# VH-VL binders against o27280, part 285

Target 1, 266 residues: o27280
Amino acid sequence: MDSMNVPEVLEIKRIVEESESVKTFIFSWDFRREVRPGQFVMVWDFRDEKPMSVSLIDPVRSEIGISIRRVGEFTDRVHGLSEGDLLGIRGPYGRGFELMGRDILLVGGGIGMAPLAALADEATARGMRVDALVAARTADELLFLDRLEAAGVNISTCTDDGSCGFKGFAHERLLTLEENHDMAAVCGPEPMMFQVMRILDERDVPAQLSLERYMKCAVGICGQCCLDDTGFRVCAEGPVFWSQELSRVREFGRYRRDPAGRRVPW
Short names: E, the ipSAE of ESMFold2; O, the ipSAE of OpenDDE; V2, 0.75 times the mean of E and O plus 0.25 times the DockQ between their complexes.

## First folded at step 12 (VH-VL)

Design Yc2 (framework fv_marstacimab; at its last look DockQ between E and O 0.91; V2 from the best seeds 0.00; counts 0 for: pae E 3.6 > 2)
Fold by ESMFold2, look of step 12:
Structure Yc2 (fold): chain C 266 residues (1-266), chain A 118 residues (1-118), chain B 112 residues (1-112)
Amino acid sequence: as target 1 above (266 residues)
Amino acid sequence: EVQLLESGGGLVQPGGSLRLSCAASGFTFRDYAMSWVRQAPGKGLEWVSAISGRGGSTYYADSVKGRFTISRDNSKNTLYLQMNSLRAEDTAVYYCARRSHYGSFDYWGQGTMVTVSS
Amino acid sequence: QSVLTQPPSVSGAPGQRVTISCTGSSSNIGEGYDVHWYQQLPGTAPKLLIYGNTNRPSGVPDRFSGSKSGTSASLAITGLQAEDEADYYCQSYDWSLSGSKVFGGGTKLTVL
């Protein structure tokens, strides 16, 4: 089972343009390698390798989708690829989301909606009621709305500039939602996740939050993805954590670390 | 409007059991988390237990864990507290309280008295 | 010993201003969790007075106000009236405790 540590070279089967800055790359996938919502893969363009969230898990069509936001040199190169081009994929890695109960709230900011879209598909397939709070800076950056609507998800939107839905931040919109859920799943900018976590704590809604940290090995041996004060390895014990696990982590929502390990403000 | 009515209190010997009920009306019960909060004679308020609106999660103060069980029946708009292995320090008025989405207790019942003594 | 500390009593004459403090820690108020305030008239259930640090529910006079700073919160009552004589409790969330809802010990307000 060492194949998880060696990239498999896969052909890009289909590319979906989700927004001006986000594309989903779809590959054929052998589901003997099980993939769970909230897990990630390492994507290799034959020069560099970066962690990316799985956004589509389709065992029926034997496909996975990986959503990638264009933010730098690596992602610029990957966005320039076409159907039929090759990428290396290692994984999946990490602990995914656990579903419980009959009603779930998803709170996603920007590209953070990617793993939540995969979770929404699984939750609706189980017959759960799914409410999603989808947040972005602008209407053009709201992700996966059509897909979520087709799956029967009840969508609330918010945008920083008010161009779609509620004008303001995700946690402000959350305060206007009056229904409790059995659980919540949260992924997005870490300051947003911290504010959302506090509200969910106060509402007695158990929450799972998906974190991003610098990753090198992705299998828990290098220590580069560790969180201050706990030693939790995001690639092994996460990236999905329960809110009570994160309440002991002083860095969560306050700062992050660059690849050299230095503290960097959010 | 919103009404919460507790019942089931009474006198119990140490080690005994009681089950409290809270009948709710005037709101969509399943949309709100509910709590039990108690107040010993002459003392302040102490949170005891909470349950999510759909009933999927429960929470307990350390002083009652393993002895008390909170539950709800959303088809009957009723909140329950099963209290086992009662101790003298459990003597209190027990309030049923609705948790607002801002984290406050916005509506309270009038309470039911539980007395634990020989 | 309450997780949130309040003075056991305060007093004031009609028309005066009084404040009631609520002192917490880094695991509750200092972590950024909201503070709520309740009024309990003698022989009655508590009633929500202030929520979300500063907000008044409908029907609460504007002479009641709340504030929060650092690890502490404060309830201010201006224009004190005889009907304000009651017990007052603060409440917050504490991430370091089980179920996490915590109350102050209560403050008896006496209107002289």
Scores: ipSAE 0.405, ipTM 0.735, lowest interface PAE 3.6, mean pLDDT 87
Fold by OpenDDE, look of step 12:
Structure Yc2 (fold): chain C 266 residues (1-266), chain A 118 residues (1-118), chain B 112 residues (1-112)
Amino acid sequence: as target 1 above (266 residues)
Amino acid sequence: EVQLLESGGGLVQPGGSLRLSCAASGFTFRDYAMSWVRQAPGKGLEWVSAISGRGGSTYYADSVKGRFTISRDNSKNTLYLQMNSLRAEDTAVYYCARRSHYGSFDYWGQGTMVTVSS
Amino acid sequence: QSVLTQPPSVSGAPGQRVTISCTGSSSNIGEGYDVHWYQQLPGTAPKLLIYGNTNRPSGVPDRFSGSKSGTSASLAITGLQAEDEADYYCQSYDWSLSGSKVFGGGTKLTVL
């Protein structure tokens, strides 16, 4: 219907190796089409289509970046591509992050750092102070550290195995940090986000959280990404939600639905 | 040593206004959210209002929403509570309390008494 | 009227163990928010006794302990002493009340 809903075939301009399992694919982008941190695009490899967060927004170079973690058949194919190869991109879709205040806390886990990295760039460009808690299972899975540091972000790291930074989970590290922020943005494994949200609520810090769900149409029609009880569509009302909104979502942090619509515990 | 000292309490008629202050010392004031908690004579504790460390967000109990305003001046290390349209049921000792990073109130002032009576 | 329910009073003899319950719901304790406990001696301001369900601030004796399960929390005092006579309040967070911090109704502890 809308031209934005037709995949545009784009050439991979550059590929950045973020980690062993994560690559950022960079494309030329016409910024007449607005894109915000927290929004996602549908990536089409001419066989299948998957939603991916925008991790880089560079109006100066007229580029966007999409960070993709290697987790299945689709991503395996995409990771096999080279610079100059083609992908279909449609979007952007969804509600992105809203910046407020002067000081922002970013809490990210694994690939969840992708949209937060883009948000960090915007926040720092606006002159905001940005603190980032970057979490991963191991040191080699920590993402975007150099990029964040270069942007002037104050970074704290934590790893499950203690290979870098605080040994433990993000919510545990968060409890040890002494500063309160004007707002927080959170993205990562949902159990992490669940715990982090509770802490931020208790600290009187407004928080936005980006959810990941099985998504098919990206335009709020198919209902595959509907959240129980509320009927929120992650692709339309999200993927970024305020903590007050997620408090009403009973399945948050507890379970999700798989492609077959079955409840799957986290 | 962390210290919180409330002031501004007193006797006021129903419908009147009063402004409470809380002077903080012994810690980096801007790094902590602050709250007002009140206790009516012979009654339990009731949370009234909270403000984030940098003042970017405020919260109010339903019982005071629209009537009370919480604010802070981090340059003066002072917390405020502007109370308007006071009612008899607002009579209480008002405590300022520091919110810990665990969501608890780890330090309290000695409180200031507010009496609303005709 | 309090969102969190406590017994109005408990009593014990010196040296005994007493427990104070704090019963919440799925929108506060049951939602995963921490429970904190405060001690208020007669004529004084409240003092933090337990934070984060089980942690003791510096200066609080280890005979005070907190626990949490389901929608309820509990404060246990072992080796009860005369100076423990006070009011005790539990506190948590409730998302259904526009992000309100909520207290229990308080429990008066009498040392016999």
Scores: ipSAE 0.746, ipTM 0.884, lowest interface PAE 0.8, mean pLDDT 95
ESMFold2 (binder alone), look of step 12: mean pLDDT 92; pTM 0.943

Design Yc20 (framework fv_marstacimab; at its last look DockQ between E and O 0.02; V2 from the best seeds 0.00; counts 0 for: pae O 6.0 > 2, placed apart)
Fold by OpenDDE, look of step 12:
Structure Yc20 (fold): chain C 266 residues (1-266), chain A 118 residues (1-118), chain B 112 residues (1-112)
Amino acid sequence: as target 1 above (266 residues)
Amino acid sequence: EVQLLESGGGLVQPGGSLRLSCAASGFTFRDYAMSWVRQAPGKGLEWVSAISGRGGSTYYADSVKGRFTISRDNSKNTLYLQMNSLRAEDTAVYYCAKRSHYGSFDYWGQGTMVTVSS
Amino acid sequence: QSVLTQPPSVSGAPGQRVTISCTGSSSNIGWGYDVHWYQQLPGTAPKLLIYGNTNRPSGVPDRFSGSKSGTSASLAITGLQAEDEADYYCQSYDWSLSGSKVFGGGTKLTVL
């Protein structure tokens, strides 16, 4: 076994088409290497490397899944791959989600549902009640509904265009909710997460949020994923943060840094 | 085409037991939670029990908790409801219902009649 | 007694608009769980009519529509037809009942 920092070349065992733009790539995994929901891996296609969330953890089948949304050149190449093709995988990295309490609320937007799907599996396996608010722009972009339903998750849907469930944004739907869960896990567009966090804080619901930032090394050395003021490294101290931690991060929900280090508004 | 076919209904005395079956076809059975919903004669619908796709989680209405057991055999595409300690108020048509991605019941069987009477 | 409250009956003449209310609480509809509607014709099994508050399955005419606000949901039927005479049930989830699916008491729709 190579060090965790050396990409292991793995064969794509299966590919699941989640939506028109999202595929899950399944790999055989040696679970002597522990992996937790909320952690990510670096995916290497022998040209470039990108961080991707683990969306499936199956110790029974000795498999992990990585869900990738088609958004650019790298993901275009990866989406062109077939079963049997090879990818480099190194990791896992980062801090994953912690499960506490009897019930959990999941709030996910778009590809943000990837780590939450893995978390849902663990939570249900532990006997927790899992409620999930699944948001997307349109019905056909809602992810993992079948999988969540099969696991016993109680699903509430939200779409921008109203093609399924609540018409509007996730935080708007959340405003209509009255139950307070023991904890919440949130992942999606940062503006969504910002609003969701605010509401949850007002309700005194402990919340964990998974951030997405540009990552280069994934090992806390290069500093490319550092958050302003705090010096938090998303790859090391995150990507999962508690709401109290993020409350100290000025840039959260407001801007991010591009590969050149420039501030880019959300 | 999705098909659900209930069986096992009949006449039973109070305190007796009965096992219902639902044969499913037309979809990947293990990928969907299943439920039993019953309807007393001339009354409304009442959710009875549910089981997750993989069978790891089961749920029961308070009215049947401790008396009924839901189970499934995914290798046979069959849903079961073991009913023990039956009461007169359990008399109803029992429907097998498939859960959708959205939590609704998108397919129903034709139901099987259970009559509990002395 | 049903967790979700529906009027026992509604009636309308052909071509008219009728609405069926479904009133819940903070532990079900008010929490934000989706509401679904079912149509049950006499002597038949229920059929899914509306899912996710407002969506129609294939084969359901657009004269059927669903809405939700606060702790209540509503089913509207426009251009009422004789074949619409049936029982209608709303359905949701309630976290206070040990994770139970819950139905309304049902509404008998009579076409005059």
Scores: ipSAE 0.023, ipTM 0.545, lowest interface PAE 6.0, mean pLDDT 92
Fold by ESMFold2, look of step 12:
Structure Yc20 (fold): chain C 266 residues (1-266), chain A 118 residues (1-118), chain B 112 residues (1-112)
Amino acid sequence: as target 1 above (266 residues)
Amino acid sequence: EVQLLESGGGLVQPGGSLRLSCAASGFTFRDYAMSWVRQAPGKGLEWVSAISGRGGSTYYADSVKGRFTISRDNSKNTLYLQMNSLRAEDTAVYYCAKRSHYGSFDYWGQGTMVTVSS
Amino acid sequence: QSVLTQPPSVSGAPGQRVTISCTGSSSNIGWGYDVHWYQQLPGTAPKLLIYGNTNRPSGVPDRFSGSKSGTSASLAITGLQAEDEADYYCQSYDWSLSGSKVFGGGTKLTVL
C-alpha cells in the first residue's frame, strides 16, 4: 500500500560471504513493515530488479539479510558491490510460511536454504524441534550450516558428489530419516521439490513448498508469475504453497517458463 | 518383531457405533503413520483412514468421511477407529496397517470383523 | 470403477512367468507416486510383496519383481509355484482424492 510498491534506497550495512557463489547483504530495516519467513523483496540495482528471498530477520538489530547467488549479469553486478553502496528494496511481498505443531522438517537445496534459514530462527524461537536436510552439489555449496547449528537445528547434509554427508539427492536422504515431524517446509530446485513433495505426501506429512517463477510486478497484476492450469500467482498467492495446492499444477516439476512465457525444460 | 493386534469388532445395528483398537509393538510407534484398511467379504482391499506418526494430520476415504474418526495414543502405542452412523456397506474385516518410510503398508494385523446388520 | 485397474484374474502353470498389470492415471501413478504390491493368501492378511515400484522386502524371493512406466505398473512372477496362488493388489497414492491411498481391484492368480 503506502511505500511498499516504491523502492526504498538502502545502504548495504554488511556483506557476509556464505560461499564462493553466495553472499548475504544486510540492511537496516524498519520492522513496522513486518517481514515473515518465505516472503520476498524486489532488489533494484538502478538498472534492473529481481526477486530475492529474505534469509535473515533480526528485529533486535533492526536488520534484514538478503542472500543472493551469483548466476548472471544482475547478480554479478550486485556481488561486485561493497559496504556503503546502495540498493533499492521494495516489499516484502508474497505469502510466507505458516508454522504448526512442535516438530518441523526443513529441506533445502542450494540457495533454497535462504528462506528456510529465516524460518528456522522463527521455529526455534517458538520452541519447536527443527531438523534440516541441507543439500548441494558439493560440500563447499552447503549453506548456513554454522548458523543453523548455533540455532539448535539438527542438521543432515547431502551432496551429489558425496563430499559431505550422504552421497546422493535430497529425496534419497529423506527416505533414511526418521518420521517425527508435524510439518515440512521445502525450497530448492523444482525437480528436487517435486521428489521431496511426493515422499512427504506418501508419509502424510503436511508440506509447504516455496516456488520461483518469473516476476515483473510483484503484486499479482501482470500475470508473469502465474502457474498454468490453476491461475495461482507466485507473487500473490505464493511463493509458499501447500502441497495440496501444487498437486493441481500440471507444470510443477515438469518444465519452467522463460521471460516470454514459453515452456522450457528443466 | 512388529506386531499389530486389532480388537473391538462385532455385530452392530445400522446407525450404531463401534470403536476399534490396534495395539502396536516391535517398532517406535510415534515415528510411523498408521492406517485402517478394510475388506468386505469376498471383495478387495479398501483404504479407510490414515493418521500421521505424531497425530497432527488425519485422512479419510470419501465413503467414511464425517462418520469415522481415526486417532492414536502414542503413550500407549495404540491406534483407534471410532465408527459412527454405521451402515451395511461398512461390514468388513478391518485391518490395522503400519506405513513404511516409503509409503507402503509394510505390516498388517490379522483383522477384526465388523458386521452391520439387523 | 477402481482408481487403479487390475485384471480380475490370471493363470499360469508351474514354472511359467505371469504378469499382473496395474493401470492408473495422471493423479496417481502418472504424477510420480510409487506403486506397492501385496500378496493375500486365502484366509490371511495381506503381506507386502514389492514396495517403491521395484524393491523386495526381506524374505520375498527374487522371482517376484515390479516395474513402473507412465501411468501403469506391473508385477512379474517367474518360476511360478503352487504356493503363489493368491490375490494380488497394487497400491498407490492419489492426490485428487483428498490424500487418498488407493488399491487396485485385485487379481486372483490361479496356478494350474
Scores: ipSAE 0.502, ipTM 0.783, lowest interface PAE 2.7, mean pLDDT 88
ESMFold2 (binder alone), look of step 12: mean pLDDT 92; pTM 0.943

Design Yc21 (framework fv_marstacimab; at its last look DockQ between E and O 0.85; V2 from the best seeds 0.00; counts 0 for: pae E 2.4 > 2)
Fold by ESMFold2, look of step 12:
Structure Yc21 (fold): chain C 266 residues (1-266), chain A 118 residues (1-118), chain B 112 residues (1-112)
Amino acid sequence: as target 1 above (266 residues)
Amino acid sequence: EVQLLESGGGLVQPGGSLRLSCAASGFTFRDYSMSWVRQAPGKGLEWVSAISGRGGSTYYADSVKGRFTISRDNSKNTLYLQMNSLRAEDTAVYYCARRSHYGSFDYWGQGTMVTVSS
Amino acid sequence: QSVLTQPPSVSGAPGQRVTISCTGSSSNIGEGYDVHWYQQLPGTAPKLLIYGNTNRPSGVPDRFSGSKSGTSASLAITGLQAEDEADYYCQSYDWSLSGSKVFGGGTKLTVL
């Protein structure tokens, strides 16, 4: 067995409050275990274990960051922790983003900006031009704007209520943007990703989309993360997929699954 | 104001090669995906190939994949189609077309005729 | 044959209404991709007539309109005029095909 399958108990080195509902927890990390943008880890609070995307990958400082939105009992407990407290980390797992070309568009909704922020850092370090469309319901929920700006990312914002930038949905803002990218990376609410994917398809922009599914084992053995029509397992064949891979999957964008695997509407 | 002008058509034998050009003006060329669309005499429209505005991504119809190469020179505002291993069924008028922000082909050239001897 | 199916011809008298259908599948129109329409007058290049299912570019008369429902789209022409005699093509995106831009087979409109 290797270290990816056994949780390591790590001290929370720093906590960054990204918004009222989102915190980034930063840990020391030995980069002999390589981490790529778009991969995830399992976070264990000694009671339960949940998958979380890596939002910061900093080999120079030997740190990773994991951004967590407060949405339920597990995340409420984690948000109550302080610097110096302990969490278990397994991973990383999954297929990360692949960069191509010289110019990339990031489209992120809400917490979906977390893995894209890590990707932005890698893309800018490679000398790519990075544009980001950052979406949220309100201005106060827009994530990582200062970090992206400091990295040299060209930011467009949209909010459902119009409190910052374009008033409307991410795909509506995207329709008003000029096409000038070699690829795109998309992460956010699945209905948003579906609409964005169609536009990128029509524009001949290759796109990678990051999906989350309920997971317990994280290595593909249990089958809990499968997509309906293909047998793809999000933890093994994803969470990052090319748009062509997803176009054949009837589940994507049309419904979600509860923890018991039952279909429910978005 | 937007203008697209194809050139390089002509008569060629089966198995031969031909290079088409499209001169673009009246818009910021590098901001637009460009396509080639062809129309055989008396027939309908068939999309052939596309290239992204920056040139980093190319796409081909199955009927031409491996034989045709799309390219662009953004410093000269010119789109190209290198056509190799030509076949009789490649005989058509070839149009240069600009892809709009909304996914349509909003501007078309007048076309250039390619004839592969029948 | 064509990925998108159009009737090969339609006709109408001046002043009448004509519709042209465009029938696709779940991998194109049914997936939610937009439908665009082009007019090709005899001896000329195609011209964009309708984009994004329903929108008219500047200079296209309001007697041309488009709609989309399910796996199909329709172009309607009211107040038919002699100058409308042309070939009409629908176009969409199909995720199941390499390269992915697909046209209908075309419809010849004859004004009687």
Scores: ipSAE 0.511, ipTM 0.780, lowest interface PAE 2.4, mean pLDDT 87
Fold by OpenDDE, look of step 12:
Structure Yc21 (fold): chain C 266 residues (1-266), chain A 118 residues (1-118), chain B 112 residues (1-112)
Amino acid sequence: as target 1 above (266 residues)
Amino acid sequence: EVQLLESGGGLVQPGGSLRLSCAASGFTFRDYSMSWVRQAPGKGLEWVSAISGRGGSTYYADSVKGRFTISRDNSKNTLYLQMNSLRAEDTAVYYCARRSHYGSFDYWGQGTMVTVSS
Amino acid sequence: QSVLTQPPSVSGAPGQRVTISCTGSSSNIGEGYDVHWYQQLPGTAPKLLIYGNTNRPSGVPDRFSGSKSGTSASLAITGLQAEDEADYYCQSYDWSLSGSKVFGGGTKLTVL
């Protein structure tokens, strides 16, 4: 193991409340250590460790941000922290997104918008045209709208309950959108991603999708994040996959493995 | 009204080349992916090639890969199919078709006949 | 030889109900890709008849209906009319063929 695999203790520089359940924690970052949208870091609160996507990459301010949704004991503890408190960060890890073409479509659901927000910043900085379909269960769960708008992203929203934008699911809204994108990046609930991928395939739009799986080591050793049939490790070969790669993964959109290794349906 | 008009078909010898064109009107051309679909005499439909709205992505059937090139000029609202190394089995009516948001082909041209024969 | 399998022909009398099957596999219909249907009258270009498994474009009578289940799809025509005599093709997407659009072999419908 090299130095990058040892958690660096960092001070929380700033906390942004994105929603009732999501906070972005901002840290000073030495950009001699390269980080790309779609990559993740392991966050250590000195008791437990969890993988989190990088949602902000700011070379000007020398900062990175990670967005964390409150979903369990670990995240409850982290959400209780304040500016100035310490966390251990190691990484970044995994394969990030690749950008190609002139026009990109982002399709995100819930906390899945975290890595896509970082990607949007990069794409915009490169002069790409960015459309984003932002989905959530309710209006209150829609993330990064102001940030995306400020970046010049063309936003379309959809909510399950119709409280904002299109009433329905992301794949349903996608069917009503134009087909002039050179590539797509997708992240969110796996059932959403599954349906979105099918539509993008039919449209001949190259797509990259970011998966979430139980992850322990982050370095491709423990096998906890291994996908059935293919042997892909989400932490090493992913978490970003091309649609052609995921087409070979039979569990995609169908089930996942829990920490005990049991199959859990979506 | 959406209209698609194919042209460029004709008789060509095996190994020869031909370029098909499809003039589109009645819609925002760059917003739609376009495809070529062919039909041999008395046979069924076969998808040949597709290109995204802005031309950033192209796809080909295995039967034509390496020989055919799909392209588009959005400033002219025109779709093209450059066909090289033509074979007898390429003989067919070639249709220009617009891909809908559902991935179906919602509009078709009347087709242009390509005959490959010695 | 077609990736999607259709019966080569079906027939019915005016007013009857006929169905045309489209059988695929786990790499196309079974994978969750939509099925579309086209009608081709003699000497004409194909026309979209059903899109997204069950939807009818404007101008298509409601006596045409589509369905999908498992690895197969079906086109149903009720109240068969003489003008329905044509070739019918199903179409889908197959990921195993480098992202190819795939058609059925076509079905000739004869109105008796």
Scores: ipSAE 0.633, ipTM 0.847, lowest interface PAE 0.9, mean pLDDT 94
ESMFold2 (binder alone), look of step 12: mean pLDDT 92; pTM 0.944

